VHH binders against p49116. Designs and how they scored, part 54

Target 1, 238 residues: p49116
Amino acid sequence: EGPLLSDTHVTFKLTMPSPMPEYLNVHYICESASRLLFLSMHWARSIPAFQALGQDCNTSLVRACWNELFTLGLAQCAQVMSLSTILAAIVNHLQNSIQEDKLSGDRIKQVMEHIWKLQEFCNSMAKLDIDGYEYAYLKAIVLFSPDHPGLTSTSQIEKFQEKAQMELQDYVQKTYSEDTYRLARILVRLPALRLMSSNITEELFFTGLIGNVSIDSIIPYILKMETAEYNGQITGAS
Key: E = the ipSAE of ESMFold2; O = the ipSAE of OpenDDE; V2 = 0.75 times the mean of E and O plus 0.25 times the DockQ between their complexes.

## First folded at step 5 (VHH)

Design r22 (framework vhh_7qbe_3)
Fold by ESMFold2-Fast, scan of step 5:
Structure r22 (fold): chain B 238 residues (1-238), chain A 119 residues (1-119)
Amino acid sequence: as target 1 above (238 residues)
Amino acid sequence: QLQLVESGGGLVQAGGSLRLSCTASGSDYYMGWFRQGPGKEREFVASISSSGGYTYYADSVKGRFTISRDNAKNTLYLQMNSLKSEDTAVYYCAADKWGRYLSTDYDYWGKGTRVTVSS
């Protein structure tokens, strides 16, 4: 009955902390990332199919895929965030830290490899000129992933994922009729999201705002927030 | 390059109060206070985010010291109350672009200001 996503689910507008500081710091990066994470979770909870699965299933799904949703959000909002500038500054800092023995070489290597994978992903999405409808359906495909351990209602989740895939195909065929291989190029990008460590994403984007508390532990609270409180978090209003 | 200049150190009696200041050439940094007492390693005291919205304290100073900043004046403050002889140290202002995010210490340091707490 009806499409999986409505036109309202295509709208994905990140409001950045203003102004951008002259010297990039953990506070600005973490606040920006927090706003994107909250926007991503609000987007997911607004989908009727997602709501129909129930609270326990909703929590399990978002816990399993938040890093994939967040990474898609980074790619979609890369220009608004000046993400390339942020990542370049982090890379420069890490290279200087090696010479000054401030961080372990092994940890720096892990973080550098993660940043490289993130840059490659965002660059590939930019080269394909992925539009807002395509991003919405890609997020739906990763959200309704039936293959995460511990999930219940996997049959219904799989049906919602298949519906997302079908609606994406219909959209791409209608909108990009001359690019016969566009859908294949888009879908082949998705496996890369599962190669990105959620632990390194937490350290890179959320250290300083969540302290010693993991994203996994705060997800149930974010999903239960009232809409007004949720909007307050993504705009800085109370 | 960021320049940090501490002031406000001096001699104070146990139980007394003292306010340290640090003037910086910029304000978009995660900033902190560190100290090094006689014959001791350098230790963390307090830190504050660039906006001033987040503050962190060492357990030994929690409830006694207050860190604050005035970004319009590019100045960091440490209000020290209920001072103990154990608080005797050289106090350093430090700034980091990344805070505790990507570094095990801070990128920029002041020259220090001496605080002596007499019995």
Scores: ipSAE 0.000, ipTM 0.147, lowest interface PAE 13.3, mean pLDDT 81

Design r23 (framework vhh_7qbe_3)
Fold by ESMFold2-Fast, scan of step 5:
Structure r23 (fold): chain B 238 residues (1-238), chain A 119 residues (1-119)
Amino acid sequence: as target 1 above (238 residues)
Amino acid sequence: QLQLVESGGGLVQAGGSLRLSCTASESDYAMGWFRQGPGKEREFVASISSSGGYTYYADSVKGRFTISRDNAKNTLYLQMNSLKSEDTAVYYCAADKWGRYLSTDYDYWGKGTRVTVSS
């Protein structure tokens, strides 16, 4: 009967690896992205409503929406990650490759369009000045999406999504009482998340994963990870 | 040093199938197929991550071509179905050096294998 999210679910603290290197590399980008992905999955698994759906449903939901959660996390943590610097470096590399006439225009175009969409999304969220409570509820709305193919317990998932939407509305109306259109401006941004390719996200941010594993293969492992194991990986302890 | 050797090219009539192979001297690279048709520039066909976990295709080949790999054999494959005369080209195997975060700037290339589709 209580709220879907507690105050603990509003806290979303990304700890970056040791200072950004002089030049960006696959290892640094992958480590930073992996920390954000781990943080996002740990956040999801800590929600009582999510736990109540059961292990199989939890795995299916996260496999379906990890790219949306990850993209929201990129937007929320953009300053901590220096995301604009990372994306600018990638764009500069791609532009130099085009000018040298070394690569297929079709491949480069698709990657560039993805980066542009990501930049637009993050800039839109920054312009709207989305706060921590709003991010928490937007993540809950995308997590509890009942419309992904192959899901079971869709009625319960839909109820949790509706609860997230209602609690977001209540928060925005109380906190930003003089801005009648704020909720509409926030919600109209969400469909853009479905236009971003998870394959391109994986290539840009997770190419450096050890053992050449896919995000799809590591999701069940991360969801089963003990809190101590998770904290050890995030802090870099032993 | 990484060496790439393509095979499986040949002559086929429209609507037919061919399977191309590319044997690499080493594994653990993102890999792809590119092609260059008569009087055309080189174009992207398909790519696959080092794990094989995700694949990407040019719009012109989606639903007809399938990229796959067998890392135990250090071999990349391109299964080409429902071939069209427009698919006539020299097909090149390419690999992206481990440590690059984009597969768009391939470091290693094979010599190519010719595919001719008769109308």
Scores: ipSAE 0.000, ipTM 0.164, lowest interface PAE 14.1, mean pLDDT 81

Design r24 (framework vhh_7qbe_3)
Fold by ESMFold2-Fast, scan of step 5:
Structure r24 (fold): chain B 238 residues (1-238), chain A 119 residues (1-119)
Amino acid sequence: as target 1 above (238 residues)
Amino acid sequence: QLQLVESGGGLVQAGGSLRLSCTASRSDYAMGWFRQGPGKEREFVASISSSGGYTYYADSVKGRFTISRDNAKNTLYLQMNSLKSEDTAVYYCAADKWGRYLSTDYDYWGKGTRVTVSS
């Protein structure tokens, strides 16, 4: 049996809408986020082990972990996206909303805490200089999580997750042989992904795209898209 | 396709200093410097991770050379101090598309810049 991931699964190239507007708006943020989400789902679809689980299991796994995959993608593509600029614009908008008494203080607090957690996560990954192979395996560990409620085929999913963990360990020990604790430092970052609310991610990045329709509802459609539609394009016609 | 352009090579006296630069079209790659001296195999000099947080040096240059990068300018640097005649070589900038700064098999290479150290 061959490796879980091949070199083709390490390639993760986000194509941003061009040009970046002088003033950030909901449309630019949502289009950028949608491209990353579609790229992430296309990446998952390309894994033979993932395909082998079948369509129903594939849909259930992505529904359970899309926020974790998306957040890893934000960290990996933070420089390409100018994510710090996007988050700064969102924070500024929220601060203005507080002054105008437009949003509940409790809701604003939740959203600000989410942004802080996201910034901390992305900063920690940047500080560790996570490479393309490491990101690919971290995404695989997240994708093949057997512990989400409602999943079937959990024993097979767990075997794929263990395979991802073993291949990451082998890679890190060979490539970063001088850094004895690197793998441990990387793996302790993963639990933070589950502390970030998918509902708040949806509000921050996808409000302009989906309106009152949840991302959960569109996942089955995205997973069925043609390869050409995944290559940095959004679901919109034209 | 990534293009790498080296600059800063030249003639320098033993004990002197020289700074090499390499400009790339992007900054998400791990990058390194390699050199090839007269009648020798190409050898590793130094590498740096995509963020610049990790560096790795060949034993022959530790304490004398410093690798750094400016990702805002997509530029890699090699500051060479206390130059010796054995440092005479063509210096090549290289990039690893996977971000592996400890890799010896780099994907993209520049054309090189010549450094001559007079004894």
Scores: ipSAE 0.005, ipTM 0.457, lowest interface PAE 9.8, mean pLDDT 84

Design r25 (framework vhh_7qbe_3)
Fold by ESMFold2-Fast, scan of step 5:
Structure r25 (fold): chain B 238 residues (1-238), chain A 119 residues (1-119)
Amino acid sequence: as target 1 above (238 residues)
Amino acid sequence: QLQLVESGGGLVQAGGSLRLSCTASGSDYAMGWFRQGPGKEREFVASITSSGGYTYYADSVKGRFTISRDNAKNTLYLQMNSLKSEDTAVYYCAADKWGRYLSTDYDYWGKGTRVTVSS
């Protein structure tokens, strides 16, 4: 019954808080990350196949994959976000925390390894010049992952993932016809997303959240938000 | 929403060089140059990915034209060398909203800048 994604699902435009402060702070980083997270959730919710799975399944899928979607979004929006500048500020903060004995050396090592993995992932995607259509289908592949523990309707989820993979293949084969190995180069990057800790992503990008709430706890509320509220989050309008 | 403004066109002698510029209101787009000569259909000239890592050229301009971009300035360039009379055309800057540098169907277009190559 038609393609998994329409042209509207390829559009993914992040609006950053303006202006960027002279010195990056937790609030600016958190607001920027929150806008990307809300854009990613709004994107997922707009897919008819996703809607067809029902509310409980939608919540379970997004709870399982939000870190993968967020990381793909960071790679896709790296230039708009000045992600390299944000990561440099985080590294500087971590170095200062070592000097002031405010964090354990073991925790700092875990966080630094996560930053290295994130940088490597974003650099690999940039070198491949992944386009907006490819990003949309990569996000669909990770969204419709049938292999997360506790999921129901796994057969339908697998069907949608296979449809996403097929449509990506058709797109790449037609658009990049002279590069026969492009799809393989893209797909071998995806497993790295599952090696990145959602706990560390929360600590790096969402430490400014009011009320000490986890991303897992707010996902059901974000998925139920009215379109105007989603637009308010991604544009900064209240 | 995206605005594209071409500049750098003019009159040049055959064998000469000219550099075209296109200023965009954003840099997230794959971009390209197209041209339309007198009494001819619009044709593809060159394209470049959003990062600038990959470029693609029409056979008629390979080895003579170079496409490049400066994302810090939101500016696209076309360096044209060894110009021929058949290069006479209005040159258009175009952007693809999905980042497809091999696409021939671009979404955003400038109004064009005229290049005349005299014998």
Scores: ipSAE 0.000, ipTM 0.371, lowest interface PAE 11.9, mean pLDDT 84

Design r26 (framework vhh_7qbe_3; at its last look DockQ between E and O 0.82; V2 from the best seeds 0.00; counts 0 for: pae E 2.6 > 2)
Fold by ESMFold2-Fast, scan of step 5:
Structure r26 (fold): chain B 238 residues (1-238), chain A 119 residues (1-119)
Amino acid sequence: as target 1 above (238 residues)
Amino acid sequence: QLQLVESGGGLVQAGGSLRLSCTASGSDYAMGWFRQGPGKEREFVASISRSGGYTYYADSVKGRFTISRDNAKNTLYLQMNSLKSEDTAVYYCAADKWGRYLSTDYDYWGKGTRVTVSS
């Protein structure tokens, strides 16, 4: 019918809690991460193709891919978030936990490996200087993944993913005609997103959630939010 | 509300050098330099990606001009060497909101700084 994404879907502006505290704390990190998560879900919800799949499919899709969308969002918003500073604070806390015997060595190893993978991913995206249009289509490719277990409407999801891939290819070949291998360099970064543990992402960025509520459990509620309430979350009016 | 302010323009003799600066109110942009000579259309000079890892130059300035940036200072530079009379123009700093360093249509523009190359 028309392109999968419009210019409004390329715009992705994270509003950080202000001001940044002198010393990073769990509340600031959780609030910042929550704003990015809400922004990512609002972005997905605004896509007409996504809406066309229906509420049950939308919920299943986002539950399956929220960690990949969140990680792409971290990479895209790394500068505005001062992500390197946040990760350094998390590493410092983790090292202090070793000295106090609060966490097992095996758990600390898993978390440190996750942080290194996240840093490597964000650094590779930064080196490639992925633009806003490219980020929008990479997020769409991730969102419309037909291969998650338990999905219905997989044929329609696959068609939307293929449309996202074709439109990204067309965009890159037109915009970066002088850089023949740019698309290949971008696409080979995507498999790394599936190696990132959603459980560890949740522990690193969402430890401040009330009642130890899982991201998986809140997704249906976020997707059902009224537009005004939803906008309040992503603009920092919560 | 990105603000771009160019500086460093002036009168320079042919074969000389000049460095232009552009101070931006933010650094998360792909940026470029354009110029407009007397009685001519605005033309592309050079561009640089957000990180500075990729640069692109118009054929007319390759080997003579160098684009660079200091993201900590939110400053873009254009080092101009071996200046020619045909380089006389008002030089404009520009930024692309999507981060496209090979964009042909930039979103934000400065007011320009004048460079005059005498023979």
Scores: ipSAE 0.555, ipTM 0.823, lowest interface PAE 1.9, mean pLDDT 88
Fold by ESMFold2, look of step 6:
Structure r26 (fold): chain B 238 residues (1-238), chain A 119 residues (1-119)
Amino acid sequence: as target 1 above (238 residues)
Amino acid sequence: QLQLVESGGGLVQAGGSLRLSCTASGSDYAMGWFRQGPGKEREFVASISRSGGYTYYADSVKGRFTISRDNAKNTLYLQMNSLKSEDTAVYYCAADKWGRYLSTDYDYWGKGTRVTVSS
């Protein structure tokens, strides 16, 4: 019982691979994205309410929402990871692919529209100056979504989501009392996350070097990792 | 640890202007200015959000002081116009690690820069 999140769940520090290459490449982008993914999974796994749901429910929830959590992480860490520079490098690579007839024009258009939606989402979050507490609660609301198909314990998941919503509301009203519409402005950003394609996210950030990788298939292994291995993946340490 | 270094303090005549700068060793913080006059408690002066899109001022300085930032240079500014003797204080730069633009508890503080308004 008690609050859904503690101050330990507000901390979300992404460490980038060092040194940053003169020209961004697929290896740097994939390593950076992998660190964010592992940081996001570690964050979710550390929440007592999430732990209480059990392994099968945990796996189902993360499979359903990992792209939304990852996208929130991109928005939260956009400045430290130089996301605009990474996306520009990806766009340049895509343009080279059409010049070399490697991708269909229709696929390129689809991917470019996704990049535009991602940039627009990140810009909207930056304009609101979403803080670390707000991001933590938004991630919790996304994580504890009871309306994904195939979930068990949906009543308990719904209770956790309602608790995240109430704690966010209390926080915003206390911290930003002069802006009575701030909560509403923040919450209306969430539907845009459902417009993001997990397939395209995988292609943009995870499959350049090693071929087509399904994050859905590796989620159970990521969630079962020992804490020491998680920390190595997040920090890039030996 | 984030390091904050203020500069630009000095002696100025009442009615004059002065611009304070604060260079940060990193970015991605909501920031603010505080001041402490002789024998007084530290008081809030102004704050600015991470992006610079939200600014807030103490009533005593509203209309006279302007807070701004240049995120490319990791630098915070306070433009102080129409200075009064009551503005004499040590001015401190502060940063909130959680990005709260109306923070009540700042995490990082500079050593301060002295402003003296003679009249």
Scores: ipSAE 0.432, ipTM 0.766, lowest interface PAE 2.6, mean pLDDT 87
Fold by OpenDDE, look of step 6:
Formats: sequence, structure tokens, C-alpha cells
Structure r26 (fold): chain B 238 residues (1-238), chain A 119 residues (1-119)
Amino acid sequence: as target 1 above (238 residues)
Amino acid sequence: QLQLVESGGGLVQAGGSLRLSCTASGSDYAMGWFRQGPGKEREFVASISRSGGYTYYADSVKGRFTISRDNAKNTLYLQMNSLKSEDTAVYYCAADKWGRYLSTDYDYWGKGTRVTVSS
């Protein structure tokens, strides 16, 4: 069979809302995050192996790993997003809630730690200078994770993950032959993704836009959205 | 489209030093230096990752040349020490949009700057 990923799957171009406001408001942050989420989901959808799993299975798969995909997307798009500025803005907005005593001390700690973990992860990925191909394969590896509870077709998912791993290995060996341990260095970053709470991520990036609607509940709709509609929305909103 | 402009080339005596610069219209690229000597094919000289954390050199220049970058200035550098007549070439700046510091297929190229090393 053919490769899991092709060159078309390497492209991951995020278009930010325009213009960037002088002060990053909640709406801008949520819109930016939503665009990244949509891009990530549609990226997954563009993979033939993902399609082959069927609608129910691939929806379940995305529900299980959307936070990891989103986080990898943040890392990959950190520069174009001005992620550090966005995170700082989020912290500033949280300060208002803190001042109003809307959050418990424990909750504040949890949220701040999560922001720290996100920043640290993205910094680590930048330090490793992960390239577009590597990001594509890493996303595929986390997408086709068979170890999430409740998944069907786990054998098939495992096969796809193995294929992603093998292709990444081949790519790194070919491209970075003089960097003997590069593959290991980039793979050991994946566990950090599992330390991050999807709930906190949702709260930080999406609550201002989707309100009480969960990312989990909208994933099926995102996956069914036509790419043309998505592109039109992005161009129209910019 | 990314624009790359090389500068710093010139005439230098063997054993001398020269510093090349490449100004880019952006900084989100892995970048490299190539050179083409008289009657020779273009060859790899050095490359550097986006953050500057990784560098790679051709064996022929290892220990003598240093590639670096200042992302705040969108500038790539090549410090060339202990220059030899064999280093005479047009030096080209290149950028890889995928961020591959060991790329074999760079997307953008400068027009080059000439370096001549006299005996």
C-alpha cells in the first residue's frame, strides 16, 4: 500500500484573524484557536487512512486526541499566532477573574500550571526546530493512538500509527542522517501532550466563543464541514 | 515570496577572513550557504536551523567557517576564516520553508556574492 502521508499533508497553514487588535481580546483569542482547531481537524480528515476508519470511528478518535492535535498545532503555529502574546493576554484576562474571586486558589494554580506546560512544550518544540514533515508525522502518531478507551477498530488504528512511525523514522534517517538521535529527541516530547488537560485547554481558548458548548460535541460538525466552507469562512472573516 | 540578499563578498588574501551576510524578508526559515566555484557545480557550505540551535558544515569548511543568524535582524551570517584559494566562489544564501536545516531542496535563493581568495 501507499504511504500514510503525502506531501499534501505536510502543509499546515494557519490564517490569523485580521487585523490583530492592539489589545488581544477574548474574541480574537477564541477565533484564532477555533481556526487552528478547524485546520487540525480538517488536516486529519484529509488523510485517506483516517477516512477508511469510518465516520463513527474517526469521530471517536478525534474526540480522544483533539487536545494533543491542537497543542501540536499551537507549537507548529506559535510564531504566526504570536502564541506568547496570546498566552500573556489569557493570563491578563484571568487576572480579572482572580480579582473578582471567581476562582479558587487551587483552580488558579491548575490553570496557571497548564499555561506554563503549554508554553514549555511549545518552547521545547521550537528549540528542537521541528520541521513541517516531522510535525505532520507526529500529529499522525497522536491521531492514530490505539490506547484511548472506547475505540473501535483498534487493530487498524495501531497499524496506521505504526505506519506513521515508520515513515517518520525513514524521513528522519534520510533528512537528518548526521543527527543520529534526532528521532528519539522528538519522540520523547510526545508524553508531555498527555499531561495537558483538555478541559483546561477548552476553557482557556474556547469558552469565550462557544460558551457552554463542548469541543467534544462540535467535533462531528467540524469533521462534516466542507473545506470550501471553512476556507470561505476564513477568508470572509479576515 | 521570501527575498534573500547576500553581501560581504570581495577579494581577500589566503589565510585571511571574511564575513558574509544575507538579509531575508523573514526569519521563519531554515537557512544555508552554498557556493559555486569556477567550472564547478554548486555545493553545500553550511546550514542553520530556524532557532539557530543546529548547524551543519561541509567537511571542506568545517573548523574554518561559522554559520550564525540574528532573527531580530532577519540576517544570516557566514564567518569565513583561514580562507584558501579553493574557497573562491560565488556564495549563495538559501532558505527552506519547511524548516529543514539539512534540506536538499531549498525554496528560496539569493543572487549570490563573489568571494575571491588570492594566493
Scores: ipSAE 0.846, ipTM 0.928, lowest interface PAE 0.5, mean pLDDT 93
ESMFold2 (binder alone), look of step 6: mean pLDDT 84; pTM 0.865

Design r27 (framework vhh_7qbe_3)
Fold by ESMFold2-Fast, scan of step 5:
Structure r27 (fold): chain B 238 residues (1-238), chain A 119 residues (1-119)
Amino acid sequence: as target 1 above (238 residues)
Amino acid sequence: QLQLVESGGGLVQAGGSLRLSCTASGSDYAMGWFRQGPGKEREFVASISWSGGYTYYADSVKGRFTISRDNAKNTLYLQMNSLKSEDTAVYYCAADKWGRYLSTDYDYWGKGTRVTVSS
């Protein structure tokens, strides 16, 4: 059998809406985040191993891990997105909301803690200089998690995760041969992804997309889209 | 596509210093410097990761050359000190599309800038 991922799966190119508005607004943030979400789901769907698990398993896996995939995507695309500028705008909005007494202090505290966790994660990945191959395999490790409830084919999912781990190890050992502990530094970053609330991610980035439904609810529809529809969502072409 | 433009080459006496610059149309790349001397194949000089946190140098330039980058300006630098006649070459800026600063196969290349070190 061949490798889990091909060079086409290392390519991860986010196209931002243009031009960037003079003042950041919910529509621009939502459009940018939606493009990244669709790019991430299109990436997952293109993996032959993922396709082989079947539609129901694919839906369950992505429902369980979309927030982890999205967060890895934010870290990988942080510069293209000007993520620090987006987060600064959100923080400024929250500070204004405190003065107007429109949000409870507890809610604001939870959102600020989430933003701090996100910034720390992205900073740690930037300091490690995670390359495109490493990001692709980290996403695969997250995607092929056998420990989510309700999954069928858990033994096959576990084998795909192990294959992703083995191929990442081989890649890092060959490419960064002088840095003996690089793989360990990279892998210990992954548990932080599960500390991030998908509900808060939805509030920060997807308020314009989902309304009263959750990202979990739209995942089956996104995964069934034809390639042309994915391309339209990724590039903003309609 | 990604464009790389080198500058700062010229004539310098042995023992002197020179700083090369490379301006890129993007900064989400691992970057490196390569050189090709008269009648030789292209050889690796130095590389730097996207954040600048990791650098790697050829043994022949260790301690004499310093690679650095300014991502806000999309600019890569090579500070060359204690230059030797053996350093005479056309210097090329290169970028790796996957961010691999230890790669031997870079994807994007500039047209080069000439450095001549006189004895």
Scores: ipSAE 0.000, ipTM 0.468, lowest interface PAE 10.7, mean pLDDT 85

